# VH-VL binders against q8ixk2r445to577, part 95

Target 1, 133 residues: q8ixk2r445to577
Amino acid sequence: FFGMLQNKGLTDYCFDYNPPDENQIVGHQVILYLCHGMGQNQFFEYTSQKEIRYNTHQPEGCIAVEAGMDTLIMHLCEETAPENQKFILQEDGSLFHEQSKKCVQAARKESSDSFVPLLRDCTNSDHQKWFFK
Below, E stands for the ipSAE of ESMFold2; O stands for the ipSAE of OpenDDE; V2 stands for 0.75 times the mean of E and O plus 0.25 times the DockQ between their complexes.

## First folded at step 4 (VH-VL; framework fv_axatilimab)

Design b61 (at its last look DockQ between E and O 0.86; V2 from the best seeds 0.00; counts 0 for: pae E 2.1 > 2)
Fold by ESMFold2, look of step 4:
Structure b61 (fold): chain C 133 residues (1-133), chain A 120 residues (1-120), chain B 107 residues (1-107)
Amino acid sequence: as target 1 above (133 residues)
Amino acid sequence: EVTLKESGPALVKPTQTLTLTCTFSGFSLSTYGMGVGWIRQPPGKALEWLANIYWNDDKYYNPSLKNRLTISKDTSKNQVVLTMTNMDPVDTATYYCARTRYGDYYFDYWGQGTMVTVSS
Amino acid sequence: DIQMTQSPSSLSASVGDRVTITCRASQDISDYLAWYQQKPGKAPKLLIYAASTLQSGVPSRFSGSGSGTDYTLTISSLQPEDFATYYCQQYYDWPYTFGGGTKVEIK
């Protein structure tokens, strides 16, 4: 799949990546922003290796979750996808992180206007359902 | 099993400072994302959120009460402390501490509550 | 601040009745809604979060529904232990706010 990865419950919000330095894409958090499709910040590829790739620039970035964390962070893609970069987009729309066995959920940052994807125990909530548009 | 318990004075005079301690077990504020909040309920009235504190020592307050509230934690003692200054009879309420998590700003486990009366 | 308007403020019902309690937010809260049960002299107990997800250990006769601004708690067959006051709470935006409560009393 290639396109905008949209949340079902938080309507019209999409994965978005806007690193402060376009020459250093590693180590920044993926956010949720209103879906607009302008520029390159909201286009991701879901690969056969179960990666979510940010591939509008070189070197390509892959979404990862670091051990003990619940935030989605950009890493460099590798020839063989590391376990912390593997996500399963299931038939019910849940986005399952294999290594942690948790699901991606849309949530507001505390006392902020910003939303982010976070890992949580899997539920049937629409906040944990995602689809490509 | 997750438990929380509030402790503090039952009676406070107007203008005095209230200090409440939440002691909990079954979870730790060293766990990434964990938080504890305070909520109060005046007799026969609705619940009102007061403040949250998280594992990373980030603190958030109800804006209507922000200048009166201070929240702090001691992770090693499994304690959270709420201080509320300049108490007034309208602050008479049952005060609860409760567990929350960053991103999920509802409260899944509550203490039994402690009734605080503000009277001359 | 997001106002949560809960109705009715009280109701009388018999064991076995189906009861519904409504909660209306002053703006769209995108299913960031929780329901609590509170018995006299006791702490609130979380029943439902994310509008419709049951908390662990909550009986399946409780259900949550709704979207946008309008949300409903349903008890499909009222039991003696369900006589309590019920509160909704939004956690879409700070400050987090609660409804005024619905007291469910024995008829």
Scores: ipSAE 0.589, ipTM 0.886, lowest interface PAE 2.1, mean pLDDT 92
Fold by OpenDDE, look of step 4:
Structure b61 (fold): chain C 133 residues (1-133), chain A 120 residues (1-120), chain B 107 residues (1-107)
Amino acid sequence: as target 1 above (133 residues)
Amino acid sequence: EVTLKESGPALVKPTQTLTLTCTFSGFSLSTYGMGVGWIRQPPGKALEWLANIYWNDDKYYNPSLKNRLTISKDTSKNQVVLTMTNMDPVDTATYYCARTRYGDYYFDYWGQGTMVTVSS
Amino acid sequence: DIQMTQSPSSLSASVGDRVTITCRASQDISDYLAWYQQKPGKAPKLLIYAASTLQSGVPSRFSGSGSGTDYTLTISSLQPEDFATYYCQQYYDWPYTFGGGTKVEIK
């Protein structure tokens, strides 16, 4: 699967990554932004290694969750996907993070009009439902 | 078990400042994502959000009352304090503190509330 | 500010009845909605969040549905302990706002 990764509950919002430096794409937080399909900021790929890749740049980036955190951060992809980069996109649309045993949820960011994907206990909420478009 | 309890004066005179303290247990404001909010309810009326404070000391206020409200925390005591200046009889209400969480801005645990009457 | 309008303001029902309460937001709140139950002299109790997710410990007879601006709380079979006032709350945008409440009374 590839393309825009869109949330069901937070309608018209997609995964978005816009690193401040195109030559250094890792270390920043993945956010949610209105789906526009323009450029490379909203293009992701779900791989057979259970990675969510930001593969518009070389080296390729993969979404990871750091220890003790609930935010999605861009790391470099590795030959073998590390445990903190493994996600399961289930048939019901839930995006399950294997290491934390939690689901990715669309959440409001307090200090802005923006939204972010966060790890939360898995529920049936549409905020935890995702699909590629 | 998560618990919260409000304390403060039951009676305040007009123009005076109200100071309420929320003492909680079962969670800590040193924990990432944790927050505490204040909500009030005039007798027989609906609920009104007042202010939130979070583990990182971020503070949010109801714009309609922002100039009158100050929220602070003492993490070591598991306490959150709300001050409201220039009280008026219209501010007579039951005041609640409740737990909230970054990204999940509903209130999952509430104190029993404390009734505050503003009267001369 | 986002206005939350509940309907009806009050209703009478009997034990075993299906009860439906509606909450309408002045704008799309994208399912960032919670429902609370409040009994006289008591603090509100969280029932549902994210429009349809049941809070732990809440009976399954409570359910939430809706999207966009219109949301519904349903009690499939009203029980004696369910007579109370119910409130919706949006947490899509600051300031967070509550509905006017719906009092469910005994018929």
Scores: ipSAE 0.817, ipTM 0.935, lowest interface PAE 0.7, mean pLDDT 95
ESMFold2 (binder alone), look of step 4: mean pLDDT 94; pTM 0.949

Design b62 (at its last look DockQ between E and O 0.85; V2 from the best seeds 0.73)
Fold by OpenDDE, look of step 4:
Structure b62 (fold): chain C 133 residues (1-133), chain A 120 residues (1-120), chain B 107 residues (1-107)
Amino acid sequence: as target 1 above (133 residues)
Amino acid sequence: EVTLKESGPALVKPTQTLTLTCTFSGFSLSTYGMGVGWIRQPPGKALEWLANIYWNDDKYYNPSLKNRLTISKDTSKNQVVLTMTNMDPVDTATYYCARLRYGDYYFDYWGQGTMVTVSS
Amino acid sequence: DIQMTQSPSSLSASVGDRVTITCRASQDISNYLAWYQQKPGKAPKLLIYDASTLQSGVPSRFSGSGSGTDYTLTISSLQPEDFATYYCQQYYSWPYTFGGGTKVEIK
């Protein structure tokens, strides 16, 4: 699967990544933004290694969750996907993070009137449902 | 077990400052993502959000009351304090403190509330 | 600010009845909606969050549904302990706002 990764509950919002430096694509937080499909900021790929790749240019970035955190951070992809980069996109649309055993949820960010994907206990919330478009 | 309890004066005179303290247990404001908010409810009326404070000391206020409100925390005592200046009879209400989480801006645990009457 | 309008303001029902309460937002709140139950002299109790997710410990007879601007709290079979006032709350946009409440009374 590839393309825009869109949330069901938070209508018209997609995964979005815009690093400040094109030559330094890791270390920043993935956010949610209105789906527009322009450029490379909203193009992601779900791979057979259970990675969510930011498929822009080499080296490629893969979404990871750092220890003790609930945010999605861009790391470099590795030949063998590390445990903190493994996700399962379920048939019901839930995006399950294997290491934390939590689900990715579209969450409100109070400080900036924006939205971000966060790890939460898995529920039936549409905020935890995702699909590629 | 998560618990919260409000304390402060039951009676305040007009123009005076109200100071309420929320003492909680079962969680800590040193924990990433944790927050405590204040909500009030006039007798027989609906609920009104007042202010939030989080583990990182971020603070948010109801815009209609922002100039009158100050929220602070003492993590070591598991306490959150709300001050409200220039009290008026219209501010008579039950005041609640409640727990919330960053990203989850609903309140999952509430104190029993403390009734505050503003009267001469 | 987002306005939350609940309907009805009050209703009478009997034990065993199906009860439906509606909450309408002044704009799309994308399921960032919670429901609370409040009994006289008590603090509100969280029932539902994210429009349809049941809070732990809440009986399954409570359910939430809806999308966009319109949301519904349903009690499939009203029990004696369910007579109370119910409130919705949006947390899509700051400041967060509550509905006016719906009092469920015994018929």
Scores: ipSAE 0.877, ipTM 0.949, lowest interface PAE 0.6, mean pLDDT 95
Fold by ESMFold2, look of step 6:
Order: sequence, then C-alpha cells, then structure tokens
Structure b62 (fold): chain C 133 residues (1-133), chain A 120 residues (1-120), chain B 107 residues (1-107)
Amino acid sequence: as target 1 above (133 residues)
Amino acid sequence: EVTLKESGPALVKPTQTLTLTCTFSGFSLSTYGMGVGWIRQPPGKALEWLANIYWNDDKYYNPSLKNRLTISKDTSKNQVVLTMTNMDPVDTATYYCARLRYGDYYFDYWGQGTMVTVSS
Amino acid sequence: DIQMTQSPSSLSASVGDRVTITCRASQDISNYLAWYQQKPGKAPKLLIYDASTLQSGVPSRFSGSGSGTDYTLTISSLQPEDFATYYCQQYYSWPYTFGGGTKVEIK
C-alpha cells in the first residue's frame, strides 16, 4: 500500500511529516494536515513488515511509538522491523499498534489549530479509521 | 475505583478570591496523558468549562475567564487547585472537578461537586 | 466559540418509550461530541463519546448518531432510572462548550 494515509472521521486529513531539518528526519512527531499530495510530506508506504515508511528519504524513516508514550515519532527503519514500529491496517480501517495493543486516533492538540495521530484504546470510532488514497 | 472530591468554602463575599481543591484517587497525574479539569454549573443553567491541567503541567483556561483563573497541581498529594479572583454573585454555582486524557477533551469521572454561593 | 443547541428543552415520556434528543452545533464538529446524563443533586455521568462510542458500563439502550452539525442521543426503551437531564458537549475546538440540556420527565 502506498500514498496518502487519510482519516475517515476527520475528513480530508492525512499523515504528514515535515522535519525542520532535511538532514535529520529522526525524532520529530508525525502530524495530521489537510491532504494535498504536494512536497512529498504526505507519502507513506505500508510494508510487508507492517511498517509505515516515510518514503522520501534514504535511509528510510519508519513510524514508531516509544514505550509508555502515545505519540507517533519518526525513527530510522531497520532491516528487521522493531516491535514498536509494527502496525496492522485492518480491513475495517483500524490502524493497530501491535506492541501497545492500541489504535491510532485523530485528535486535536489543545488550544491549537493542529491535529495529530495518537494511540488510544481501540474503539469503532471513525477517528480511528484510516485508508490509503 | 476512580474518585474525585471538591473542597472549599461554601460562601464567599463579592471581590474575594475563591480557592477550590480537587482531591482524587484511583489515578495519578504522574501517568502520561492524564489530566484534571474544572467545570461549573450555575443553578438551573448549563455547564461551563473552566480549566484543564495535565500530567506535564500544561494548563488551559476558558478564554472568557482567563484573567481570573489559576490552576495548579500537587502530583504527590493527588490534588489540583483552582483559584478564581474577583468573585461576583453571578459566579454562584456548583463547581466540579473531573478527569480527562489529553486529546480526549471529555470527562469520564466527575466529583460530586461543591456549591459556592457569592453574596454579601 | 461553538454554540451547542439542544432540543427539546424538556420532554415527558413513559417507561418503554423510545426517546430521541438532538444537539446542533453552530459549525461542523467532526463527531468530536460527548453526551452526559445528570440526575438531580448528582454530577454528570459520561454516556457517549466520539458521537457514537458507548462508555464502558453504560447500558446498550443508549446510542448516539449524527455527523457534521447534527447529533442525536437515542434511548431505545426508556427505563425508570433514565429520567434525568441530558447534555451534549463538543470538544472539536477550544473552548469546550455544552448544550443547554434536555430534561426527560415521567409522563
């Protein structure tokens, strides 16, 4: 699967990664932004290793969640996917994080115009449903 | 079992500062993502959100009351404190504290509330 | 600020009735909506979040639906313990705001 990863409930919002330094793509938070497909910030690959890869950089970035956290952070991909980088995109659209047993949900940052993906207990909410465009 | 309980004066005079304490158990503000908020309800009227504080000490206030409110926490005591300056009879209400999680701005457990009357 | 308008302001119903309460937002809130039940002298109790997700321990006769600006709480078969005031709350944008409430009374 390749393209823009879009939220069902928060319509027209997609995963977006815009690191402040093009030479350091590690350690920054993934956000949600209006889907536009420009500038390569919104193109991701879902791999057979259950990774969500940021496919505009070599070595490639892979989305991870650090232990005890709920935010999605960019790490470097590894030859064998670490547990914290494994997500299952299910037929119902839920995006399940295997290590934490939680689902990715669209949420607003408080008192901000920004949205972010966060891990939450899995529900059938449309805020937890995702699809590739 | 999650519980919250509000404490403070039942009566304050106009212009005084109200101090309310929320004491809770069954969760901790050392837990990532956890928060406590304050909501009030004037007699016979709608609920009004006042302020939130989170595990990382981030604080957010209703802009209509921003200059009058201060929220703080003592994580080791499982307490959150709200102060509200320049009280007026229109601030007469039941004040609740309640639990939330950052990103989920609804309140899953509420205290029983404390009635605060503002009069001369 | 996003205004939340509930209707009706009150209603009378009998045990066993289907009850429908509506909540309208002044702008699209993208299902960032919660419903609360409040009994006299008690704090509100969370029933539903994300417009349609039932809170743990809440009876299945409660359901939520809607999208955009229009949302509905339904009680499929009213029980004696359901006579209360119901409030909606949006959390799409800051500050969070509540509806004026709908009082459900015994007919």
Scores: ipSAE 0.664, ipTM 0.891, lowest interface PAE 1.6, mean pLDDT 92
ESMFold2, look of step 4: ipSAE 0.641; ipTM 0.884
ESMFold2 (binder alone), look of step 4: mean pLDDT 93; pTM 0.938
ESMFold2 (binder alone), look of step 6: mean pLDDT 93; pTM 0.936
OpenDDE, look of step 6: ipSAE 0.713; ipTM 0.915

Design b63 (at its last look DockQ between E and O 0.81; V2 from the best seeds 0.00; counts 0 for: pae E 2.1 > 2)
Fold by ESMFold2, look of step 4:
Order: structure tokens, then sequence, then C-alpha cells
Structure b63 (fold): chain C 133 residues (1-133), chain A 120 residues (1-120), chain B 107 residues (1-107)
């Protein structure tokens, strides 16, 4: 699938990636921002290897979770997807991270206007439901 | 089993600084995402959130009380400490510490609370 | 700050009754809402989070519903141990705020 990855419970918010330098796309956190479809910041590809790719530039970026962390960070894609870059978008809309066995949840950064995707224990909350638009 | 327990003085005079200690077991603030918060409840009144502290030492305060509150932790002792300066009789309340997880700003386990009376 | 208004402030009910408690937020809180039960002299106990998700160990007679600004806690068949004060809490935005409470008393 290719498009904007939108949250069901936090209505009209989408995955967004806005690195400060388009030539240094690795190491920055994925955020949630109001869905707008403008530019390239909100377009992601969900691949057959279960990757979420930011591939509008070279080198291609893939969303990852570093060991012991719960934030979604951009890494370089690899020929064979590493386990920390594999997400299953399930039939019920949950976005399951295989390595950690946790689900992606929309949450506010505390004392901030920003929302971010975070890994949490899986629940049936609409905050953990996602779809491509 | 997750438990939290508040300790500190039951009586404080106006203008003094209150120091409360939360001692907990069954979880650790070395665990990624884990946090402890403080909430108070004046007699017969609603609950009021005071402050949160997390595993990574990030701290957050109720803006209405920010200049009076300091929160800190000692992960090795399973303790969180809250100080509140310039106490006034209106600060008379039961003070609770409680567990939360970053991103989920609700409290799943609470201490029994400690009643603090501010009076001469 | 987001104001949380609970109603009623108190109610009397009998064992077996269906009880509904409401909580209204001053703005849309997108289901970032929790419910707590508090008995006299005791700490609050988490019942519901994310508006409708039951906390582990909470009996299924408790349920949460609602969206936007209006949320409800329902007890389908009131039990003797359910006589308590119930509070809602929003965590959509800081500071996190609580409702004024609804006291459920024995009729």
Amino acid sequence: as target 1 above (133 residues)
Amino acid sequence: EVTLKESGPALVKPTQTLTLTCTFSGFSLSTYGMGVGWIRQPPGKALEWLANIYWNDDKYYNPSLKNRLTISKDTSKNQVVLTMTNMDPVDTATYYCARLQYGDYYFDYWGQGTMVTVSS
Amino acid sequence: DIQMTQSPSSLSASVGDRVTITCRASQDISDYLAWYQQKPGKAPKLLIYDASTLQSGVPSRFSGSGSGTDYTLTISSLQPEDFATYYCQQYYDWPYTFGGGTKVEIK
C-alpha cells in the first residue's frame, strides 16, 4: 500500500516525517501531524516485507524501533528487512511490531502540542487503529 | 504485586516546605516508559494532578503550581520525592503517589495516600 | 485547562440497579478519558481507560462509552461493593484534570 497512514481515534492525524536535512534522513523521530497530503512528508509505502518506507528520496528510509525503545525512528532500509523494521497492519487496524510484540499507539508528548506514534501493549483502543488513505 | 506508599509529615505549618516520599515495589523506574505521579485531594473535593516523573528523569508539573513543586527520583531505592514550598491552609489534602506509563497519562496503581494538614 | 463536569453529583440506588454516570469535557478529548472508583478513606482505583477499555481485574458489569465531549460510565447491575464515588479524568491535554465526582449511595 502507498499513501497517508491515518489514526482512527486521533481523527485526521497521519504519520509525518520532516527531517531537518533531506540528505540526512536517518535518526529522526516519526511524528503525527494533521493529514494534508502536501509535499512528501506524509507519504509512506507499506511493503511485502512488512516495512513502512519513506522512499521519496535516496537513500530510502524505513521506520524502526531500536532495542528497548518505544519510539519510531527512521533507519536506512536494507535488502532483507531487519526484525526491528517489521510491522504488521492487521485486519482490525492494529499496527503490530513483531519484534517487541507491541502495537503502535497515538499519544501526546507530555506538555507539548505534538502527537507521536509510540509502542504500547496491544489493546482494542481506537488510538491503536490505523489505515491508509 | 504493585504497591506504592506515601510517607511524610501529617502536620505542616504555613510557609513551610512539604517533603513527601513515595516508596514503591513490584516495578522499577529503570523500565522504559514507566513513571510515577503525584495527585492530591482536599477533603470532600476533586482530585488535582500535581506532577509526573519518568524513567528517563523527564519531569512535568501542573502549571498552576509549577513554581512551588519539585519532583525527583532515586531509581535504585524505588523512591520518588515531591517537595512543595510555601504551604498554606488551602493545601490541606490527602496526597497520593501513583504509577503511570508515558503516553498513557492515567494512573493504574495508587498508594493509600497521606493526609497533610496545614495549620498553625 | 479542560474542565470536566460530572453529573449527577450524587445518586441513590439499590443493589441490582443499572447506574449511568456522565462526564462532559469543555472540549473534544478524543477518548483520552479514564474512570476511577474511590471508597471513603481509600485511594482511587482505575476502572476504565481510553473511554471504554476495562482495566485488568475490573468486573464486566462496568462499561464506558461516549466520544468527543460526552462520556458515560455504566454499571449494569449494581453490587454492594460498588457504592463509592466515581471520577472521570481527561488526559488529552495538560494539565490532566478530573471531574468533581459522582457519589453512588445505598438506597
Scores: ipSAE 0.564, ipTM 0.867, lowest interface PAE 2.1, mean pLDDT 91
Fold by OpenDDE, look of step 4:
Structure b63 (fold): chain C 133 residues (1-133), chain A 120 residues (1-120), chain B 107 residues (1-107)
Amino acid sequence: as target 1 above (133 residues)
Amino acid sequence: EVTLKESGPALVKPTQTLTLTCTFSGFSLSTYGMGVGWIRQPPGKALEWLANIYWNDDKYYNPSLKNRLTISKDTSKNQVVLTMTNMDPVDTATYYCARLQYGDYYFDYWGQGTMVTVSS
Amino acid sequence: DIQMTQSPSSLSASVGDRVTITCRASQDISDYLAWYQQKPGKAPKLLIYDASTLQSGVPSRFSGSGSGTDYTLTISSLQPEDFATYYCQQYYDWPYTFGGGTKVEIK
């Protein structure tokens, strides 16, 4: 699967990554933004290694969750996907993070117009449903 | 078990400052993502959100009351304090503290509430 | 601020009845909606969050549905303990706001 990764509950919002430096693509947080499909900021790929790759240029970035955190951070992809980069996109649309055993949920930052994907306990919420478009 | 309990004066005179304390157990404001909020309800009326405070000491206030509200926490005592200045009879209400989580701004556990009457 | 309008303000029903309460937001709130139950002299109790997710411990006869601006709380078969006032709350935008409430009374 590849393309825009869109949330069901938070309508018209997609995974978005825009690093400040094109030559330094890791270390920043993945956010949610209105789906526009322009450029490469919203192009992701779900791989057979259970990675969510930011497939824009070399080296490729892969979404990871750091220990003790609930945010999605861009890391470099590795030949063998590390445990903190493994996700399962379920048939029901849930995006399950294997290491934390939590699901990715669309959430809003308080007193802001910004939305972010966060790890939360898995529920039936549409905010935890995702699909590629 | 998560519990919260409000304490403070039942009666306040107009123009005075209200100070309420929320004492909680079963969770900690040292835990990442945890927050405590205050909500009030005039007799027979709807609920009104007042303020939130989080583990990282971030604070948020209802804009309509922002200039009158101050929220603070003492993590070691599991307490959150709300102060409201220049009280008026219209501020007569039951005041609740409740738990929430950053990113999930609904309240899953509530205190029993404390009735505050503003009267001369 | 986002305005939350509940309807009806009150209704009468009997045990076993299907009860439906509506909450309308002044703008799209993208399922960031919670439902609470409040009995006289008691604090509100969370029933549903994210429009349709049932809070742990809440009976399955309660359900939430809707999207965009229109949301519904349904009690499939009203029980004696369900007579109370129900409130919706949006948490899409700051400040977070509550509906005016719906009182469910005994017919």
Scores: ipSAE 0.858, ipTM 0.944, lowest interface PAE 0.6, mean pLDDT 96
ESMFold2 (binder alone), look of step 4: mean pLDDT 93; pTM 0.936

Design b64 (at its last look DockQ between E and O 0.84; V2 from the best seeds 0.00; counts 0 for: pae E 3.5 > 2)
Fold by OpenDDE, look of step 4:
Structure b64 (fold): chain C 133 residues (1-133), chain A 120 residues (1-120), chain B 107 residues (1-107)
Amino acid sequence: as target 1 above (133 residues)
Amino acid sequence: EVTLKESGPALVKPTQTLTLTCTFSGFSLSTYGMGVGWIRQPPGKALEWLANIYWDDDKYYNPSLKNRLTISKDTSKNQVVLTMTNMDPVDTATYYCARTRYGDYYFDYWGQGTMVTVSS
Amino acid sequence: DIQMTQSPSSLSASVGDRVTITCRASQDISNYLAWYQQKPGKAPKLLIYDASTLQSGVPSRFSGSGSGTDYTLTISSLQPEDFATYYCQQYYDYPYTFGGGTKVEIK
């Protein structure tokens, strides 16, 4: 699967990544933004290694969750996907992070008009349902 | 078990400052993401959100009351304090503290509430 | 501010009845909605969050649905302990706001 990764509950919002430096794509947080399909910021790929890959340029980035955190951070992809980069996009639309045993949820940031994907206990919430468009 | 309990004066005179303390257990405001909020309810009326404070000391206030409200925390005591200045009879209400979480700004555990009457 | 309008303000029902309460937001709140139950002299109790997710320990006869601006709380078969006032709350944007409440009374 590839394309825009859109949330069901937070309608018309998609995974979005816009690193401040195109030559340094890792270390920043993945956010949610209105789906526009423009440029490279909203193009992701779900791979056979269970990665959510940001492969618009080299080197390729893969979404990871750092220890003790609930945010999605861009790391470099590795030949063998590390445990903290493995996700399962299930048939019901839930995006399950294998290492943390939590699901990715679309959440509102209180201090802004921004939204972010966060790890939360898995529920039947539409905020935890995702699909590629 | 998560518990919260409000404490403070039951009676306040007009123009005086109300100080309420929320003492909680079963969770900590040192925990990433944790928050505590205050909500009030006039007798027979609906609920009104007042303020939230989070583990990182980030604070949010209802804009309609922002100039009158101050929220603070003492993590070591598991306490959150709300002060409200220039009290008026219209501020008579049951005041609740409740647990919340950043990103999930609903309230999953509530104190029993404390009734505050503003009267001369 | 986002206004939350509940309807009806009150209703009478009997045990076993299907009860439906509606909450309408003044703008799209994208399912960032919670439902609470409050009994006289007691604090509100969280029933549902994210519009349709049942809080742990809440009976399955409670359910939430809706999207955009319109949301519904349903009690499939009203029980004696369900007579109370129910409130919706949006947390899409601050200030967080509650509906006016719906009192469910015994018929």
Scores: ipSAE 0.825, ipTM 0.938, lowest interface PAE 0.7, mean pLDDT 95
Fold by ESMFold2, look of step 4:
Structure b64 (fold): chain C 133 residues (1-133), chain A 120 residues (1-120), chain B 107 residues (1-107)
Amino acid sequence: as target 1 above (133 residues)
Amino acid sequence: EVTLKESGPALVKPTQTLTLTCTFSGFSLSTYGMGVGWIRQPPGKALEWLANIYWDDDKYYNPSLKNRLTISKDTSKNQVVLTMTNMDPVDTATYYCARTRYGDYYFDYWGQGTMVTVSS
Amino acid sequence: DIQMTQSPSSLSASVGDRVTITCRASQDISNYLAWYQQKPGKAPKLLIYDASTLQSGVPSRFSGSGSGTDYTLTISSLQPEDFATYYCQQYYDYPYTFGGGTKVEIK
């Protein structure tokens, strides 16, 4: 799958990656922003290795969750996908993180106008449902 | 399994400071993402959110009361404390503590509540 | 602050009736909406979160629906223990706010 990764419950919000320095794209948090399709910030590829790749920049970025954390951050893609970079986009729309056995959920940052994807125990909430478009 | 219980004075005088303690069991504020909040309900009226505190000691207050509230925790004792200054008769309410989680700002388990009356 | 308006403020119904309670937000809250039940002298009890997700242990006769600004709580077959006041709460934006409540009286 390639395109904008959109949330069902938080309508018209998409995965977005816009690091402050376009030449240092690793180590920053993925956010949710209104879907617009402009530029390269909202286009991701879901690969056969179960990666969510940010392919519009070199070197290519892969979404990861570091041990003990629940935030999605950008790492460099590797030849063989590390376990912390593997996600399953299931038929019901849930986005399952294999290593942690948790699902990606759209949530607002406390006392902020920003939304972010976070790992949570899996439920049937529409905030845990995602699709490419 | 999960329980919360409020404790503190039933009566305070106007201008005094109210201190309420929430003691809980069945979960810990050492767990990533966990939080405890305070909500009040004047007699016969709607619920009003007061403050939240999270596992990482981040604190959030209702802006309408921001200069009157202080929230703190003692993770080892499973306790959260709310302090509210300059009490007024309009602050007469049942005060609840309840469990929440960062990202999920609803309250899944509530204490029984404690009634606080403010009068001279 | 996001204002939450509930209607009706009270209603009377018979056991077995289908009851619908509505909650309207002053702006789009994107399904960040919870429903609570409160019986006299008791603490609120969470029924539904994320607009439509049933809390564990809540009877299946309770359901939630809606989107945008308009949300509903439905009790498909009212039981005697459902006599209570029901509150909605938004958690789309800070500060978190509650509706004024809907009192359900059993005839």
Scores: ipSAE 0.377, ipTM 0.826, lowest interface PAE 3.5, mean pLDDT 90
ESMFold2 (binder alone), look of step 4: mean pLDDT 94; pTM 0.953

## First folded at step 5 (VH-VL)

Design f1 (framework fv_axatilimab)
Fold by ESMFold2-Fast, scan of step 5:
Structure f1 (fold): chain C 133 residues (1-133), chain A 120 residues (1-120), chain B 107 residues (1-107)
Amino acid sequence: as target 1 above (133 residues)
Amino acid sequence: EVTLKESGPALVKPTQTLTLTCTFSGFSLSTYGMGVGWIRQPPGKALEWLANIYWNDDKYYNPSLKNRLTISKDTSKNQVVLTMTNMDPVDTATYYCARLRYGDYYFDYWGQGTMVTVSS
Amino acid sequence: DIQMTQSPSSLSASVGDRVTITCRASQDIRNYLAWYQQKPGKAPKLLIYDASTLQSGVPSRFSGSGSGTDYTLTISSLQPEDFATYYCQQYYSWPYTFGGGTKVEIK
């Protein structure tokens, strides 16, 4: 699967990665932004190693969650995907992070007009349902 | 088992400063994403959100309260303190502290509440 | 600020009745809505979050539904312990706001 990774509950928002400096592609938080349908910063690839890759730039980035945290951050992809970079896109649309046993949820940043994906206990909420478009 | 309990004065005179302490157990504000908020309820009226503080010491305040609020934490003591300046009779309410997580701005566990009466 | 309007402000019901309480937001809140139960002299208790997700330990007779601006809390068969005031809360937009409450009274 590849394309724009869209939320079912927050219907017009997609995974988006917009690092402030194109020369430093890793280390920043993945955000949610209005889907524009143009790919670019919203184009992701779901791989056979269960990675969510951001490969519109070199070097390729892979979404990861560090132990004990609940935010999604961009790391460098590795030849063999580490456990913190593995997500299962389940049949019901949930995006399950294997290492933490939590699901990715669309959430608002407090006191701002922006949204972010966060790890939360798995529920049947539409805010935890994702699909590639 | 998650528990929270409010403490502070039951009676405050107009113009004085109110200080309330929330003491909790069963979770820590050193845990990523964890937070504690304050909500009040005047007698017979609706709930009103006041302030939140999080694991990383980020603080958010209801803008309707004209910068009268200060929230702080002592992570090692499992305590959160709310200070409200220039108290008025209209601030008479039951004050609650409650747990939330950053990104999930609903309150899953609440203290019993402490009634604060503002009167001369 | 997003205004939350609850209807009705109060209702009288009997044990075994199906009770519905509505909550209307002044703008689309995208299912970022919670429901609380408050008994006299007690703190609110979380019942439902994300409009329809039941909090652990809450009886299955409670359910939430809705989307956009209009949301409903339903109690399928009212029990004696359910006589209380119910509040909705939006957390789509800051600052967070609560409805005016619906008091469910015994007939």
Scores: ipSAE 0.718, ipTM 0.908, lowest interface PAE 1.3, mean pLDDT 91

